# VH-VL binders against Probable pyruvoyl-dependent arginine decarboxylase (pdaD), part 7

Target 1, 139 residues: Probable pyruvoyl-dependent arginine decarboxylase (pdaD), of Prosthecochloris aestuarii (b4s6j7)
Amino acid sequence: SIFPPQCERISVEEGLKSLSPGEITFAVMARNSTNEHGRLIASSIGVALPADESVYGYLSEHHPYGQTEEQSGEYAEDLAATMLATTLGIEFDPNKDWDEREGIYKMSGKIINSFNITQSAEGQNGLWTTVIACAVLLP

## First folded at step 17 (VH-VL; from y2 with heavy chain A58T)

Design p4
Fold by ESMFold2 at other seeds, look of step 22:
Structure p4 (fold): chain C 139 residues (1-139), chain A 122 residues (1-122), chain B 106 residues (1-106)
Amino acid sequence: as target 1 above (139 residues)
Amino acid sequence: QVQLVQSGAEVKKPGSSVKVSCKASGYTFTRYTMHWVRQAPGQGLEWIGRIIPILGTTAYNQKFQGRATITADKSTSTAYMELSSLRSEDTAVYYCARDSYWLRSYYGMDVWGQGTLVTVSS
Amino acid sequence: QIQLTQSPSSLSASVGDRVTITCSASQDISYLAWYQQKPGKAPKAWIYKASSLESGVPSRFSGSGSGTDYTLTISSLQPEDFATYYCQQYNSYPYTFGGGTKVEIK
């Protein structure tokens, strides 16, 4: 999912203070479940947030099996950045265009910040285990 | 759990083509990169190229430019490598290998297929 | 392209020996992996990012190095460790492998 320019990340607490009861907002949710013993699951939302406030950002969803929390979150960020680059018509390789020292993507000279929202768990025999990650876009 | 299962051995004549398949299971196929690597008898390993299935984009070792074609079928979680204009020096075991570099954690090629022997003989 | 030179090409060692294998790159790199291959089998991922062990790799294995010079060390060689070890750079296309180091029992 694309999102408008000039968005910024805020905490859940700050977001709740900004929201009126009954206000219409958009939410993105990633969900994953298992009842198998030892099954590793995660749900992630990745965010690509251009430093250039005139450019749209991108949210991704990822709900893998067999990935750690870190792997799932990083994949979701890479996916968001890749989809943003595709939308912009820019060739992009997250392996080469990720600056690990600065923690950013460099996409044809543009700086793309990223973060993720991830929940993970390991299933228990005969019990349903569900993980959810959610992001809400505020006006 | 994570597995890459390749098609069976092939015997080919010089000048023909071969297409090797690599069926992935146990993970989300479109979220990883697939590489192809070969090993001639008694020799080391040689990278052929890779595909990023979600984007459909490829990169090739220039040694194989114009002869190798790597594709992926997302609906069957299967990658393919086709090598044309075969020569005797193309006799090798061909491997597919999964790469998680999309995770920026740079894990390299962490899962390999069992290999497919391609023999080119007259 | 980036050439990797492994040394030695082969070595003979006894169970319990300390073994060191080197891999030299023709230019500075940041991403190097090691693979173990036994005869008739596919390579197995062994070490990634020069020093991180893959899951299930015994702690007697270690990797080190940066820039152009990398090593794989086995602190106390075991019977199951006799194999060929390859280094591989995944820094730039084309990805390249070292020539391999065959570790044999004496």
Scores: ipSAE 0.014, ipTM 0.627, lowest interface PAE 7.5, mean pLDDT 86
Fold by ESMFold2 at other seeds, last read:
Structure p4 (fold): chain C 139 residues (1-139), chain A 122 residues (1-122), chain B 106 residues (1-106)
Amino acid sequence: as target 1 above (139 residues)
Amino acid sequence: QVQLVQSGAEVKKPGSSVKVSCKASGYTFTRYTMHWVRQAPGQGLEWIGRIIPILGTTAYNQKFQGRATITADKSTSTAYMELSSLRSEDTAVYYCARDSYWLRSYYGMDVWGQGTLVTVSS
Amino acid sequence: QIQLTQSPSSLSASVGDRVTITCSASQDISYLAWYQQKPGKAPKAWIYKASSLESGVPSRFSGSGSGTDYTLTISSLQPEDFATYYCQQYNSYPYTFGGGTKVEIK
């Protein structure tokens, strides 16, 4: 999902203080579940946040099987950056757009910061195990 | 189960073209890169090129530039590789393979199709 | 284009032997994978990022190396390990493979 320009990341505690009864807000949720014994699952929200504050950002959702928490989170960030590039009409090349030294995307001359929220678990036979990651957009 | 199923074997004459299909199932087709790799009988592996289905962009080994065309149909989750002006040295098994490297997920080409034998003879 | 040179091209070994396969790149790389291929089958992903085992790969396999020199080692060869092993760089396009190392039963 696109989110408006000028958004800043804040802590959950600070975000909760800014909400009052009767306000409408929007959330993006990733969820994954399994009842298969030994199945590794994760749920991730990836965020692509352009350094140019006039440009909108992108939230991605990723819920893989067989990925570690780190892999799932990094994939979600890459997905958010990819979808952002698509919505902006910008060329994206994974080999050229990720700067490993700085830990940022550099796509078509634009700097894109990223982060993720990820939860993971391993399934138990016959029991549904669910993992959820969530991001809430504040006005 | 993640699966790549390729079209059947083909026998072709020199100078003709072949188009091999690769149908993906069990995963989100547009979130992975699709590669094409060939292997001549008794020989090693040779990368032909790849497509990123969500972007529609391609890259080719220069050896095949002008002869190979890689496409994807997102609505059917199917990738295609067409090789024109076939020669006897193009006789090979042609594989499709998906790759998570595209998004810095670092597993290499983790799922391969069963292969399609293309034989070029007069 | 980055060239990969595998050595040896083939080897014969017995069950229980320690086997080492090398892969040398024509320039420094950061992304090297290994594939196992059995006759009549597609290659299988085996090792990624030089040293990380794919899921389901036995712990007797290991990968190491950096820069231009990489190795795949099997600490105690088992019957199911007789196959051809390929290194592959995914550092830059075009992706390239080593010539392969066929591991045969002695």
Scores: ipSAE 0.014, ipTM 0.608, lowest interface PAE 7.8, mean pLDDT 85
Fold by ESMFold2, look of step 20:
Structure p4 (fold): chain C 139 residues (1-139), chain A 122 residues (1-122), chain B 106 residues (1-106)
Amino acid sequence: as target 1 above (139 residues)
Amino acid sequence: QVQLVQSGAEVKKPGSSVKVSCKASGYTFTRYTMHWVRQAPGQGLEWIGRIIPILGTTAYNQKFQGRATITADKSTSTAYMELSSLRSEDTAVYYCARDSYWLRSYYGMDVWGQGTLVTVSS
Amino acid sequence: QIQLTQSPSSLSASVGDRVTITCSASQDISYLAWYQQKPGKAPKAWIYKASSLESGVPSRFSGSGSGTDYTLTISSLQPEDFATYYCQQYNSYPYTFGGGTKVEIK
């Protein structure tokens, strides 16, 4: 997915001050659940922000089984950043590690930042466990 | 449930081609790299190549000298591997295998198809 | 490209024995995985990044190593561990596998 130009990250506290009761806004979410004992689950939203204020950013969602919080978050962030890099014409080697590719994207001057929002848990036998990662888009 | 279901066994003559299909279900097809691996009878495993469906890009083991073609159909969540100019040493079980990652492999190939036996004999 | 040599090619051991399988790479690598394969079945991912167990792999399995020398160890062999184990490098294309180690139970 893409999101409008000139978006930037704000704190949850600042965002809540910007909302009125009954106001309609958009939320992007990733959900995952399990009832299997010991199963790792995660939900992640990846975000990539372009340097050019006239360009759309990218976001991704990822909800894997068997990945740690760090693995899931990196996956989502990498996907968002690399899709943005592709649309911006940044050259990269698919077989390089995320750390190296992130450096290339940043050095291009075309991608300011990338980050992820991740929630994870481990399932318990016979109980449904659900994790949700959510971002709210303010106009 | 994540599953890869491959097409049935094939018997081929030398010089012909074979196209093996791999239908994915239970996950978002474009979010995971797909590999092809083969195993000759009584032998080890050999990596053929992979496709990154969201980018549409492929990489191949040079051993196959342009004989292998890996494609994907996003609308049917199906990957294909075609091997041309078949020889007797191409007799093997061919597997599709889903990577745990969308790009390069980090955590291994976590879901495998049941395998497709391709027999090349004259 | 990168060649992997597994040792031994086969072994026989009793239930409860400690089993060690080695994998030697022709050059330094950073990414090595292990797969378990039983007769008539597809391989199963077992260990990634040399030492990280895949989900559901019993704790009696461990992996270690870096550079060119890697090991897979089963601390107390169980009947269900009867299989062939393959190492695989995914450091660079083409990805390559070791020749396999067949573990037989007496």
Scores: ipSAE 0.497, ipTM 0.829, lowest interface PAE 2.4, mean pLDDT 89
Fold by ESMFold2, fold request of step 18:
Structure p4 (fold): chain C 139 residues (1-139), chain A 122 residues (1-122), chain B 106 residues (1-106)
Amino acid sequence: as target 1 above (139 residues)
Amino acid sequence: QVQLVQSGAEVKKPGSSVKVSCKASGYTFTRYTMHWVRQAPGQGLEWIGRIIPILGTTAYNQKFQGRATITADKSTSTAYMELSSLRSEDTAVYYCARDSYWLRSYYGMDVWGQGTLVTVSS
Amino acid sequence: QIQLTQSPSSLSASVGDRVTITCSASQDISYLAWYQQKPGKAPKAWIYKASSLESGVPSRFSGSGSGTDYTLTISSLQPEDFATYYCQQYNSYPYTFGGGTKVEIK
């Protein structure tokens, strides 16, 4: 997914102050669940912010089984940042680690920041466990 | 439930081509790199190549460059591997295997298809 | 290409034995995995990044090594551990596998 130019990250508290009752806004959600004992689940949203205020940013969703919170979050962040890098014509080697590619993207001057929002859990037999991550775009 | 289901066994003549399919289900197909690996009877594993579905890009073991073609159909969540100019030494079980990452591998190939036996003889 | 040499090619051991399998790379690498394969089945991911166990892998398994020399160790062999184990480098293309080590239980 993409999002409009000139967006920046704000706190939940600030965001709620900006919304009117009954207002419709865009949200992106990742959701995962399990009732299987010992099963790792996660839900992640990755975000990549362009330096140029006139270009769109990127969001990604990821909801894997068998990944830790760190693995899932890095995946989502990497995907969002790399899709933005591809759109901006930043050259990179697909076989390089995220740490190295992140450095390349930032050094290009075209990507300001990337981050992720992740919730994770481990399932227990006979109990449904659900994890959700969400990003809301304010008008 | 994450699954990779491959097409059935094939018997081929030398010089012909084979195209093996690998249908994915239970996950977002474009979010994971897909590899192809083969195993000749009584032998070890050999990596053929991979496709990154969201980018549409491929990489091949140079041993197969010019003979192997890996493609993906996002609309059917199906990956394909075609091997041309078959020889008897191409007799093997061909596996598709999902990487646990969307780009380069970090955590291994975590889901494998059941394998497709391709026999080249006669 | 990076060649991986596994040793031994096969071994037999008793339940409870400590088993060590070696994988040597033709050059320094940073990414090595291990796969377990039982007869008639597809390989299973077992260890990634030399030492990290995949989900569901018993704690009796461990991996170690860096540079060119890597090991897979089973601290107390169990009957369900009979299989062929392959090392695999994913440091650079083409990805390559070792020749495999068949572990048989006496």
Scores: ipSAE 0.402, ipTM 0.797, lowest interface PAE 3.0, mean pLDDT 89
Fold by ESMFold2, look of step 19:
Structure p4 (fold): chain C 139 residues (1-139), chain A 122 residues (1-122), chain B 106 residues (1-106)
Amino acid sequence: as target 1 above (139 residues)
Amino acid sequence: QVQLVQSGAEVKKPGSSVKVSCKASGYTFTRYTMHWVRQAPGQGLEWIGRIIPILGTTAYNQKFQGRATITADKSTSTAYMELSSLRSEDTAVYYCARDSYWLRSYYGMDVWGQGTLVTVSS
Amino acid sequence: QIQLTQSPSSLSASVGDRVTITCSASQDISYLAWYQQKPGKAPKAWIYKASSLESGVPSRFSGSGSGTDYTLTISSLQPEDFATYYCQQYNSYPYTFGGGTKVEIK
C-alpha cells in the first residue's frame, strides 16, 4: 500500500486534538486472532516516509503466527522501506541485514524515516485473543 | 492453513528437462521468499536457489551450471523450478520451502512442500 | 562457497543419553541454522541464529557456537528425537548444508 505525499508521523494525543466528532478519515489496520492456547500472534504495520514532497510513502501489513513482537515489526518495517527504496531507485543487496540496508536507505537522503507499529499476544484456551495495529491518516 | 503442494513424481531420461510446481495456499504468496532444495537418495540437503516473488528476483547455487530456472506466477500463487540437461546424479527429491521472511532468510524455512521425486534413468 | 562439516556422520544412542553434534564452517559466519528430518518427511526448522529455538522445539535442545564452530545438544534423548540433523549456513549465497548427522536407536 501507498499513502499521499507530505504525511508526517504525529502522536495519538496530537491526532485526537486535531479531530472533530464525526469527521471521516482513512485508516489502515492489521488484525490477527486466535482461540488456541499458547499460540503466539502479532499484528504489524510498517511505515516508510519519503523526503521528496511529491512522492508517496509506503505502508505494509504483517500478521504472523509464531513471531515475536520484534520479528513481526522488523518484517513489516523492512518491507515498507524496501518497497519505497525500490520505487526511488535506491540500490541495495537483498542479502544484507535490515540494519545495514536501513542505513543505506537513510544515507541516500530519499527516505527520511521508517518505523513500525506492532501488537502481540499469546492465546488462552477457549478465549478469542485479538491484536490490532493501526495507522490513521488525518485529512 | 499454510501449505505447499508440489506436482507429482516424474521419471525422466538423461538430457531432458523437468519442471516441478509448488502451489501455495493459506498465506499471501508475494510476502515470503520461496526456496528450492533437493535431496538425493540417502544423501544430504542441497540448496538450489530462491525467488523473492514481490521483487521477481532470483538467486541460484552455481553448482547447477545455469541449468536451474526458478519462476513464480503471482496470479496462481505457484512457484516453479525447471532443471535442464538432466543427468542420473540429478535423481533426488525436490522440495519447495517457504522462508519465514520476505527477503533474505533470518528465521529459517518454516513451511515445506511434500517433495517431488525426480528419477533420471535411461 | 562456505563448506559445513558435521561430526559425527552418525551416532547410536539410548533414550536418556546426552547427544552432541558439531558443525564446522570453512570461514566465519553469523547465520547458522539446524534442521531436523525424519525418514520420508521434509526437514523441519529447529534452531536459527545458532542458538534460538524455533517455536515448538523442546527445551532439551540447545545450540551454541560462533565463528566457525557450532554445536547442537540434546540434553536427554527422547524417542521422538531419533532423526537426521542438518546444519545450514545462510550467511551468503549459495546457502549450504552440512552432510547431516543421523541419530539412531542403540
Scores: ipSAE 0.451, ipTM 0.812, lowest interface PAE 2.9, mean pLDDT 89

